# Ledger of designs, part 31: VHH binders against GTPase activating protein homolog 4 (mgp4)

Target 1, 192 residues: GTPase activating protein homolog 4 (mgp4), of Dictyostelium discoideum (Social amoeba) (q54qf4r322to513)
Amino acid sequence: IPIEEIMFKQKSKFPNLDIPYILVLLVNLIKKLDNGMGMKTEGIFRIPGHTSEVNALKKLINEQGEYQFPPDLYSIHPIASLLKLWLREMPQPLIPNYVYDKSLECQSIEEFIVFFKFLPASNQKIITYLAGFLNELVQPDNVVTSKMNLDNVAMVFAPSFLRCDSQDMILANVDREKTLVKLIIEGYLKLS
Short names: E, the ipSAE of ESMFold2; O, the ipSAE of OpenDDE; V2, 0.75 times the mean of E and O plus 0.25 times the DockQ between their complexes.

## First folded at step 19 (VHH; framework vhh_8cml_1)

Design f2 (from e4 with S55E E105Q; at its last look DockQ between E and O 0.84; V2 from the best seeds 0.67)
Fold by OpenDDE, look of step 19:
Structure f2 (fold): chain B 192 residues (1-192), chain A 122 residues (1-122)
Amino acid sequence: as target 1 above (192 residues)
Amino acid sequence: EVQLVESGGGLVQPGGSLRLSCAASGFTFDDWAMGWFRQAPGQEREFVAYITWDEGETDYSDSAKGRFTISRDNAKNTVYLQMNSLKPEDTGVYFCAAARDYYTQGDFYDYWGQGTQVTVSS
């Protein structure tokens, strides 16, 4: 389902929300779990939730509509896994494929900002929101416990931002993608 | 060039065991998650197991749980699949795959081996 369609459908339920509610839900769950210590979880986004738990959570979210998840219902890792999965299962990546090469040409946040303004509005909003969350995640007070620094987070989230359609270029672009995501995360305040 | 080469397949009786290996080359192995998939005759390719980076977190399909164990040796650039208590329904071509993240969806894996045949029959 295209992002625009998702946003259109949720307007009736969330008229003031300009990003997909599922993203907000999952991020908030991560922030609230473990007495607000969820973002400090060791290996967050690198340690997977069990597939059965992730699927159960996915089903629950898809079926209930309104989400009343008690903090003790699920651990961090299934929720984190679902967040990445949701991003990967979108019909288009956050950075659309038609501008994939152009995005990788950005060598600074300033260059990215120029590029960024040409993206669809929904993509801009989602990228900004996610980048803000990831920026918070990689703060020292979280990293000291989670061990998920900027480099690690950029590595695991690069596939959530970009998709390389060329088999021959996947390996060559791995570091470039990571570098770009690092720029986005660090410079998220300049995106809006 | 990235290469994944599976080995260890063969013919075994029900209840038997096999250990598959996948030798990887052409990329920084420990930066990639590895997975095993299988395809039975006339069926679609299905997820079997994946293993993540470094710490080597794992997960399995329902059919594989309790019987199969995925592991990796980063020093050898190799991922393994220990298969115990094999059943006839485990018969198929087993594929090794690599991705920058861990998935149960084969479409999200970037590189694939040619596969190795596993046949479980009395």
Scores: ipSAE 0.508, ipTM 0.774, lowest interface PAE 1.2, mean pLDDT 91
Fold by ESMFold2, look of step 19:
Formats: structure tokens, C-alpha cells, sequence
Structure f2 (fold): chain B 192 residues (1-192), chain A 122 residues (1-122)
């Protein structure tokens, strides 16, 4: 469903939340699980959660009509997989297709901000939130254990941020998409 | 030009085995997740298995788990599907696919082979 519809539907339950609650839920679970060590999980976002567990989590969240999670029910990998999947399944990517080519030309966060500030408010807030989380994830004190450096994280999150709509350009744009996502993660503070 | 070419399909009796191969070219194979999908006549294409990039983490649909094994040989740019204990309901066209991440959703795969027919019948 579109971001705007998600925000409309959640307003009665979460009137002060300006991003989809599912994102906050999954990020908070990652930070809380394993006695606060979830972001240090080896291979987080690279090692898949079992497909059956990811599907069960998705079904549970979608069918209850509310977002809730007991913190001890699931391991990190299915939750991390679901976060990426939820973003990938949105009808439009976080970085909308109409700025896709322009975004891949950016050499600095300042160049990205030129058009970022004109995106819909919900896109801006979600990108800022996610960039902040990913920036924390790739800090050295997490990477020493997780083995998920900035390059690794940018690689696996690129499909969650961007979608190439030209078959001819998919292969050519692989490294450019990764580079843009790295730029956004490193430049997190400039987005606010 | 990116190409995925499946082979190894055929006619087999119930309980039999087949090994499918998918030869990949035109991209950096090690950096791509690979999947197998199948489509029975008149049915939607369905997920069978995926294998992640270089590290080769795998998962399967419920119907494939325990009977099928996906593997990859990055030196040969080839992904395999070993299918054991085949059943008539496994009949269909089997497609190899490549994506930037692991998915069970076929629509998220970027490149597709033309498929190889598997028929399980007495």
C-alpha cells in the first residue's frame, strides 16, 4: 500500500507518529533483542531469516489489525529480512522513480539534498529515520562483531531504497546505487 | 547481454530424480542471489528455492524442503537444483532467476532464463 494510505490508516492509533509504525517496531526489535546486542548480530541483513518465519511474522503483523511484538518470540534474521522486504514491497521506492537518474549522479550528500527536500514529507521522514538507523548499524563497535560494514549494508539495502525501471540499465547501475546509499547513510545528519 | 540457460529437464517417473543446471553469463555471478521458480500449466509461477550470493545460504518453499537442494558453483557461474523423490505435482517449467537480494517473490528477480520442462508421470 502507498505510504500516504499507511499514514492515514495508523493515525487513530498513532496520531503523533510521522512514519509507518511497522518500521519503528522492527527497528526497535532489532535494537532490543539479544539483550540489546541485536545490531551486533553476525551477518545481520545479509543472512536470510528462514522463509517460513519471515512469512509467519508478516502474516501475524498484517492479520492482527494492529502492530504488536513480544520481544522474545523471534530471532534477529527474520526481523531484519522482514524490514528489507517491507520496504521492497512498497508500490513506490523510497527514492521515487522520477529522481532516480538524478540521484545516481550525486557525488555528495549536499547534491542529494537539492532534490530530497522536495520529496513528499513522508518519504523525507522515512529516509532520514532509516539512514540514522543504518548509520548506527555500521559504526565500528557494531561492525567488529556483525561483520556488516558500510559496503555490505549499502549493497543489501539498495533494493529497499531504489528501483531501476529500465532493464538495460540494471547492471550498469549496481555500483552507482550502492554508492548513493553509502552517501545517504554517511550523510545522515545533513538530512535533517 | 545477461543470459541464464537452464538444462537437465525431462520426463521422469514418480520417485525419480533430476538435476537442473543454470549457466549464467554477462554479469558478476558472485554478487547475485539466484533462485529457482516453477510454473505448472494454467498456474502462477511459484518459488522453489533461493541461494544467496557468495556465501550460499539457502531456503526453500514448503513443498521443496527436504527433497530439493539448491547449490552454486561460482567458478563455473552455474546454479543447480537437485530434485529427489519427484511427484506428479512437481511437473512444470522450471526457471532460473537472478536478483540483487534473496526473495521468494518472482517479481523482484531481475533476470530470467527461458525455462526447462520437468514432467513427472507414470
Amino acid sequence: as target 1 above (192 residues)
Amino acid sequence: EVQLVESGGGLVQPGGSLRLSCAASGFTFDDWAMGWFRQAPGQEREFVAYITWDEGETDYSDSAKGRFTISRDNAKNTVYLQMNSLKPEDTGVYFCAAARDYYTQGDFYDYWGQGTQVTVSS
Scores: ipSAE 0.707, ipTM 0.866, lowest interface PAE 1.4, mean pLDDT 88
ESMFold2 (binder alone), look of step 19: mean pLDDT 82; pTM 0.825

Design f3 (from e4 with S55E; at its last look DockQ between E and O 0.82; V2 from the best seeds 0.57)
Fold by OpenDDE, look of step 19:
Structure f3 (fold): chain B 192 residues (1-192), chain A 122 residues (1-122)
Amino acid sequence: as target 1 above (192 residues)
Amino acid sequence: EVQLVESGGGLVQPGGSLRLSCAASGFTFDDWAMGWFRQAPGQEREFVAYITWDEGETDYSDSAKGRFTISRDNAKNTVYLQMNSLKPEDTGVYFCAAARDYYTEGDFYDYWGQGTQVTVSS
């Protein structure tokens, strides 16, 4: 489902929300779980949730109109896994494939900002929101416990931002994608 | 060039065991999650197991849980699949795959081996 269609459908329930509510839901759950210590979880976004739990959570979210998840219902890892999964299951990546190569040419946040302004509005909003969340995640007070620094987070989230369609270029672009995501995370305040 | 080469397949009786190996080359092995998939005759390729990076976190399909164990040796650039208590329904071609993240969906894996045949029959 295209992002615009998702946004159109959720307007009736969330008229003031300009990003997909599922993303907000999952991020908020992560922030609230474990008495607000969720982002400090060791290996967050690197340690997977059990497939059965992830699927159960996915089903619950898809079938339930309003999402009421008590903090003790699920652990961090299934929720984190679902967040990445949701991003990867979108019809188009956050950085659309038609500008994949152009995005990787950005060597600074300033260059990215110029590029960024040409993206669809919905993509800009989602990228900004996610980048802000990830920026918070990689703060020292979280990293000291989670062990998920900027480099690690950029590595595991690169596939959530970009999709390389060329088999021959996947390996060559791994570091470039990571570098780009690092720029986005660090410079998220400049995206708005 | 990235290469994944499976080995260890063969014919076993029900209740038997096999250990599959997948030798990887051409990329930084430690940075990639590895997975095993299988395809039975006339069926679609299905997820079996994945293992993440340094910590080696794992997960399995329902059919594999309790019987199969995925592991990796980063020093050898190899991922393994220990298969115990094999059943006839486990028969198929088993594929090794690599991804920058852990997935249960084959479409998200970037590299694949040629596969190794596993046949469970009395």
Scores: ipSAE 0.333, ipTM 0.679, lowest interface PAE 1.7, mean pLDDT 90
Fold by ESMFold2, look of step 19:
Structure f3 (fold): chain B 192 residues (1-192), chain A 122 residues (1-122)
Amino acid sequence: as target 1 above (192 residues)
Amino acid sequence: EVQLVESGGGLVQPGGSLRLSCAASGFTFDDWAMGWFRQAPGQEREFVAYITWDEGETDYSDSAKGRFTISRDNAKNTVYLQMNSLKPEDTGVYFCAAARDYYTEGDFYDYWGQGTQVTVSS
């Protein structure tokens, strides 16, 4: 469903939250689980969670009015997989298709901001929130253990931020999409 | 131009085995996750298995788990599906697909082969 509809539906339970609660839930779980070392998990966001566990988590979220997870969950990977998947499944990507081509021309975060400030407020807040989280994730004290540097994280998150709708441009735009996501992660403080 | 070409399909008796191959060209194979999907006549295409990039982490649908094995040979730009203990309900066209991430949803895969027919019948 569109972001706007998600925000409308959640207002009864979370009237003061300005981004989808599921994003906050999954990010907080990653930070808190494994004795606070979730962001140091080797291959986080690259190694898949088992499909059965991801599907079980999706079912819990879809069927309940409040979110809860199995108390014996040990691995971060299903949670990381679900975060990427949730973003991928939205009807429109975080960087909407109508700015896709122009966004790939950006050489700085300041150039991105030119059209970013005209996106729906929810898109702006979600992009800023995720960029801040991903910036923290790629700090050296996490990367030394996780092996997931800025380049790696930008590559695996590109499909969660943007979608190429031109079949003949998919290959040509792979590195450009990664570069844009790196730019957003590095420049997240300027988005706020 | 990206090409995915499946081979190895055919007619097999219940309980038999087949090994499908998918030869890939036109892109950097190591950077792409690969999947196998199947479609029975009159039904929607369904997920069978995926294998991630160069490290080759795998997962399977419930119907494939324990009987099928996906693998990749990056030196040959080829992904395989070893199918054992075949049943009549495994009959269908098997498609190889490529994406920039691992997915069980076929709509998220960017490139598709033409498919190879697998028929399990006595």
Scores: ipSAE 0.637, ipTM 0.842, lowest interface PAE 1.7, mean pLDDT 87
ESMFold2 (binder alone), look of step 19: mean pLDDT 82; pTM 0.822

Design f4 (from e4 with G106D; at its last look DockQ between E and O 0.92; V2 from the best seeds 0.65)
Fold by ESMFold2, look of step 19:
Structure f4 (fold): chain B 192 residues (1-192), chain A 122 residues (1-122)
Amino acid sequence: as target 1 above (192 residues)
Amino acid sequence: EVQLVESGGGLVQPGGSLRLSCAASGFTFDDWAMGWFRQAPGQEREFVAYITWDSGETDYSDSAKGRFTISRDNAKNTVYLQMNSLKPEDTGVYFCAAARDYYTEDDFYDYWGQGTQVTVSS
């Protein structure tokens, strides 16, 4: 479902939350689980969670009730997998198709901000939130254990931020998409 | 110019084995997740297995788990599906596919082979 419908439907339970609750839930679980060491998990966002656990989490969320996860689903890898998948499954990507080509021309965060400010407010807030989280994830104290540096994280998150809708451009744009995601993560303080 | 070419399909008796291969070209193979999907006549294409980038983590559909093994040889740009204990319900066209991340959803794979027929019948 579109972001706008998600925000409308969650209003009754979360009237003051300006991004989808599921993103906050999954990020908070990653930070709190494993005795607060979830962001140090080796291979986080690269190593997949078991498909059965990811599907169970999706089912709980899609049924739209109380978000009470079974205790045995509080493993980091299924949660990390679901975060990426949830973003990938949105009808429109975080960086909408109409700015896709222009966004790939950016060589700096300042160039990205020129059109970022005109994106829908929900997109801006989600991108800012995720960029801050990913920036924290790639801090040296986390990377020394997780082995997931900025390049690794940008590579695995590119499909969650952007979608190339031209089949003949997919390969040409792979490294450009990764570079853009790196710019966003590194420059996140300038997004707000 | 991206090509994925499956081979190794054929006719096999129930309980038999086949090894499918998928030769990849036209992209940096090590940076792509690979998947196997299958489609029986009149059915939707379904997930069988995926294998992640050069690290090679895997997962399987419930019907494949314990009987099938996906693997990759990055030096040869090839992904394999070893299929053991084959059953008639495994009959179908098997496709390899490539994506930027691991998925069980076929819609998220960017490149597809033409498929190889696997028939399990006496």
Scores: ipSAE 0.667, ipTM 0.855, lowest interface PAE 1.6, mean pLDDT 88
Fold by OpenDDE, look of step 19:
Structure f4 (fold): chain B 192 residues (1-192), chain A 122 residues (1-122)
Amino acid sequence: as target 1 above (192 residues)
Amino acid sequence: EVQLVESGGGLVQPGGSLRLSCAASGFTFDDWAMGWFRQAPGQEREFVAYITWDSGETDYSDSAKGRFTISRDNAKNTVYLQMNSLKPEDTGVYFCAAARDYYTEDDFYDYWGQGTQVTVSS
């Protein structure tokens, strides 16, 4: 389902929300878990949740009419895994494939901003929201315990932002993708 | 060029054990998650196990849990699958795969080996 369709459907329940509610839900759960220390969890987004737990959570979310998840229902890793999975399972990546090469040409946040303005509005909003969350995640007070610095976070989230369609170029573009995601995370305040 | 080469497959009796190896080359092995998949005759390829990067975190399919163990040796650029208590239903071609993240979905893996045949039969 395209992002635009998702957004259209959720307007009935969340008329004031301009990003997918599932993303907001998962991010908020991460922030609230472990007495608000979820983002400090060692290896967050790098340590996977168990597949069974991730699937259970996914099912629960899909079947729930109202999102009411107690913080103690699941550990942080399944939730974190589901967030990445959701991004990966979207029909199109946050940075659409038709502008994949162009996106990698951005060598600065200023260049990216110019590029960014040409993306669909929904993509811009989601990228901005996610980048803000990831920026918070990589703050020193979190990194000291989580060990997930900007480089690590950019590495693990690059596939959530970008999808390389060329088998021959996947390896060559790994570092370029990471660099781009780092720019996005660091410069998220300039995206709005 | 990225290459994944599986080995260690063969014929074993039910209850037997095999250890599969996958030698990787052509990329920074430490930065990639590795997975094992299998495909039985006439069936779709299915997830077996994955192992993450340096942390070595693992997860398994329900069928593999308790019997199979995935591990990696980054110094050797090799991922392993220790298979114990093998059953006839474990028969199939086992594939090694590499991805930038950990997945249970084969569509999300970027590189694949040619596979190694595992046959469990009396």
Scores: ipSAE 0.452, ipTM 0.744, lowest interface PAE 1.3, mean pLDDT 91
ESMFold2 (binder alone), look of step 19: mean pLDDT 84; pTM 0.845

Design f5 (from e4 with S61E; at its last look DockQ between E and O 0.83; V2 from the best seeds 0.65)
Fold by ESMFold2, look of step 19:
Structure f5 (fold): chain B 192 residues (1-192), chain A 122 residues (1-122)
Amino acid sequence: as target 1 above (192 residues)
Amino acid sequence: EVQLVESGGGLVQPGGSLRLSCAASGFTFDDWAMGWFRQAPGQEREFVAYITWDSGETDYEDSAKGRFTISRDNAKNTVYLQMNSLKPEDTGVYFCAAARDYYTEGDFYDYWGQGTQVTVSS
């Protein structure tokens, strides 16, 4: 469903929340689970949650208002998989297609900001929120255990941020997309 | 040019086995997740299995669990699907696909083979 429709539907229950509640829910679960050690989970965002568990989580959330999951669904890999999947399933990518080519030309966070500030407000807030989370995720005290450094995280999150609409350019743009996501994560403080 | 070429399909009796192969070229195979999908006559394409990047994390649709095994040989740029205890319901064209992440949704896969026919019939 479009971000705008999500924000419209959630306003009655969450009038002061300016990003989709599911993002906050999933990020907070990752931080809270395993006695606060969720971001140290080895292979987080790389090792898949079991498909049946991801689908069960997705179904509960899509039924709108289900926020308590069975205990076996409160585990890191299904939740991390669902976060990426939710972003991928949006009708438009987080970085909209009309700025895709321009985004890949960026060599610094300052160049990205030039057009970022003209994106829809919800896109800006989601990108900033996610970049902050991912920046925390790749801090050395997490990476020593998770083995998920900045390069790894940028690689697995690129499809959650960007979509190449040109079949002939998909392969050529893989490294460019990863580089852009690294810039966003490293420079997230300047997005605010 | 990216190519995915499936082979190993055929006609088998119920309870039989087949091993499908998918030879990949034109991209850095180790960096891509691979999947198998099937399309039965008159039906939509369905997820069968995926295998993550260079590592071997796998998952399967429910009816395939315990019967099918996806694997990859990165030295040969090849993905396999070992299918055991085959049922008539497994009949269809089997497609190999490549994506930047692990997915069960076929629309998220970037590259596709032309498919190999599997028929399970007495």
Scores: ipSAE 0.663, ipTM 0.845, lowest interface PAE 1.5, mean pLDDT 88
Fold by OpenDDE, look of step 19:
Structure f5 (fold): chain B 192 residues (1-192), chain A 122 residues (1-122)
Amino acid sequence: as target 1 above (192 residues)
Amino acid sequence: EVQLVESGGGLVQPGGSLRLSCAASGFTFDDWAMGWFRQAPGQEREFVAYITWDSGETDYEDSAKGRFTISRDNAKNTVYLQMNSLKPEDTGVYFCAAARDYYTEGDFYDYWGQGTQVTVSS
């Protein structure tokens, strides 16, 4: 389902929300869990949730009309895993494939900003929101405990932003993708 | 060039054990999550287990839990699958796969081995 269709469908329930509600839900859960210490969880987004728990959570979210998740229902890792999974299961990556190569040519946040403005509006909003969340995640007060610094976070989230369609170029582009995601996370305030 | 080479497959009786190995080359092994998949005759390839990067966190399909153990030796660029209490339904070609993240979905893995045959039969 294209992002635009998702957004259109959720307007009836969330008229003031300009990004997919599931993303907001999962991010908020992460922020609220463990008495607000969720983002400080060691290995967040690197330690997987159990598949059974992730699937259970996914089912619950898909079947439930209203998202009422008590903070003690699930631990951080299943929720974090689901967030990444959701991004990867989207029909198109946040950075669409048709501009994949162009995106990797960006060597600075300034160059990326120029590029960024040509993306679909929904993509811009989602990228900005996610980048803001990830920027918060990699702040020192979180990293000291989570051990998930900017480099680590960019590494694990690169596949959530980009998809390389060329088998021959996957390995060659790994570092370039990571670098790009780092720029996005660090420079998220300049995206708006 | 990235290469994944599986070994250790063979014929075993029910209740027996096998240890599969997958030797990886051509990429920075530590930066990649590894997975095992299997394909039984006439069936689609299915997830068996994955192991993450440095932490070595693991997860398994339901049928593999308690019987199979995935591990890795980053110094040797090798991922293993210890299979105990094997059953006839475990018969199939087992594939090693590499991804930048951990997945239960095979479509998200970037590199694959050629597979090794595991046959469990009395």
Scores: ipSAE 0.508, ipTM 0.785, lowest interface PAE 1.2, mean pLDDT 91
ESMFold2 (binder alone), look of step 19: mean pLDDT 83; pTM 0.839

Design f6 (from e4 with E57D; at its last fold request DockQ between E and O 0.93; V2 from the best seeds 0.74)
Fold by ESMFold2, fold request of step 21:
Structure f6 (fold): chain B 192 residues (1-192), chain A 122 residues (1-122)
Amino acid sequence: as target 1 above (192 residues)
Amino acid sequence: EVQLVESGGGLVQPGGSLRLSCAASGFTFDDWAMGWFRQAPGQEREFVAYITWDSGDTDYSDSAKGRFTISRDNAKNTVYLQMNSLKPEDTGVYFCAAARDYYTEGDFYDYWGQGTQVTVSS
């Protein structure tokens, strides 16, 4: 379903939350699991969770009236996989298809900010939230163990942020998409 | 020009084995996740297996687990599917695909081969 519909439906249970609750849930689980060491997991967001576990987690979240998960129920990899997948499955990507080419023209966070301010409000809030989380994820204290530096994280998250609809430009745009995601992660404080 | 070319299909008896290959060219193979999908007559394409980038982590559909093995040789830009204990229900066209991330949903794969026919019958 569209982001705006998600936000409308969740208003009764979460009136003060301005992003989809599932994003907050999955990020908090990553931070909480493994005795608070989830962001230090080697290969986080690169190593897949088993497909059966990812699918089971999706079903549990979709079928529960409230999201109640004990910390020791899930390993990190299925949760990380589901976060990326949930973003990929949205009807529109976080960077909407209609502005894909314009977004890749940005060569600095300052250029992105000018364009970013014209995105839908929900997209702005989600991008800011994820950029902050990903910025924390790539801090040296986490990377020393996870082996997932900024470059690695930007590469695996690029499909979660934007989608190339031009078949002949996919290869040409791989590094440009990664560069844009790196700019967003590095400059997240300026998005607020 | 991105190309994915499958080979190794054919006719095989139930219980037999086949090894499929997919030769890739025109892109940085190490940076792409690879998948195998299959399509039986009159059905939609379905997920068989994926293998991640250069780390080589894998997963399988329920029907493939324990019988099929996906692997990749990044020096040769080739992904393989070893299929053992083949059943008539495995009959179909097998496609190699490439994506920026690991997925079971075929719609998320960017490049596709033309497929190789696998027929399991007496």
Scores: ipSAE 0.694, ipTM 0.863, lowest interface PAE 1.5, mean pLDDT 88
Fold by OpenDDE, fold request of step 21:
Structure f6 (fold): chain B 192 residues (1-192), chain A 122 residues (1-122)
Amino acid sequence: as target 1 above (192 residues)
Amino acid sequence: EVQLVESGGGLVQPGGSLRLSCAASGFTFDDWAMGWFRQAPGQEREFVAYITWDSGDTDYSDSAKGRFTISRDNAKNTVYLQMNSLKPEDTGVYFCAAARDYYTEGDFYDYWGQGTQVTVSS
């Protein structure tokens, strides 16, 4: 589903929310679950939730409407998996394919900021929000237990940010994508 | 060049077992999640199992659960699919695939093998 369509539909329920509600919901769930220790979960975003649980969660979210999502229904991993999956299932990645190469040319957060300003507004908002969350995730007090440092998080989220359309360049760009995502995460405050 | 080469397919009786192997080369195997997919004649390719890159976490299709086991040996750059209690409906070409993350969706995998034929028939 295109971001614009998501946002359009969302306006009826969340008129003041300028990012997809599902992202906010999932992020908040991660933050609140396990007595607020969700972000400290070992292997978060690396350990998969079982498909059945992910699907069940997806269904629940789709059916809940405007109702508050019940806490502690699922473990962290299904929620985390769903977050990545949602990003991956979008028609376009957060960094649109048509600017994929250009994005990888950014060697600093300053260069990325210049690039970033030309992205669609919705993309900018989502990227900023997600980057902020991921930045929090990679803080030392979380990493000490989660073991998901900046490098690890960037690695697992790179496919959620970017999609390489060139078969021949996929392998060559793996590290470049990771590096870019690292820049985005650590420099997220400069994006807003 | 990235290569995935499946082997181990063949003809087996219902209730029989096969062990598929997929030898990977041309990339850092440890950095990639691996998956098995299958395609029956006239059918779309469907997910069978995936295994994560380092932790060895796995998941399976409903059909595969309890009968199939995916595993990997990173030292050998190989992923395996142990198939037990095979059924005629398991017949198809089985493909090995590689992705940067774990997926049940084939479209999200970046590299594919040529496939190996598995035929379950009495």
Scores: ipSAE 0.669, ipTM 0.853, lowest interface PAE 0.9, mean pLDDT 92
ESMFold2, look of step 19: ipSAE 0.658; ipTM 0.843
ESMFold2 (binder alone), look of step 19: mean pLDDT 83; pTM 0.834
OpenDDE, look of step 19: ipSAE 0.608; ipTM 0.827
ESMFold2, fold request of step 21: ipSAE 0.667, 0.660; ipTM 0.850, 0.845
ESMFold2 (binder alone), fold request of step 21: mean pLDDT 83, 83, 83; pTM 0.838, 0.837, 0.841
OpenDDE, fold request of step 21: ipSAE 0.350, 0.429; ipTM 0.698, 0.741

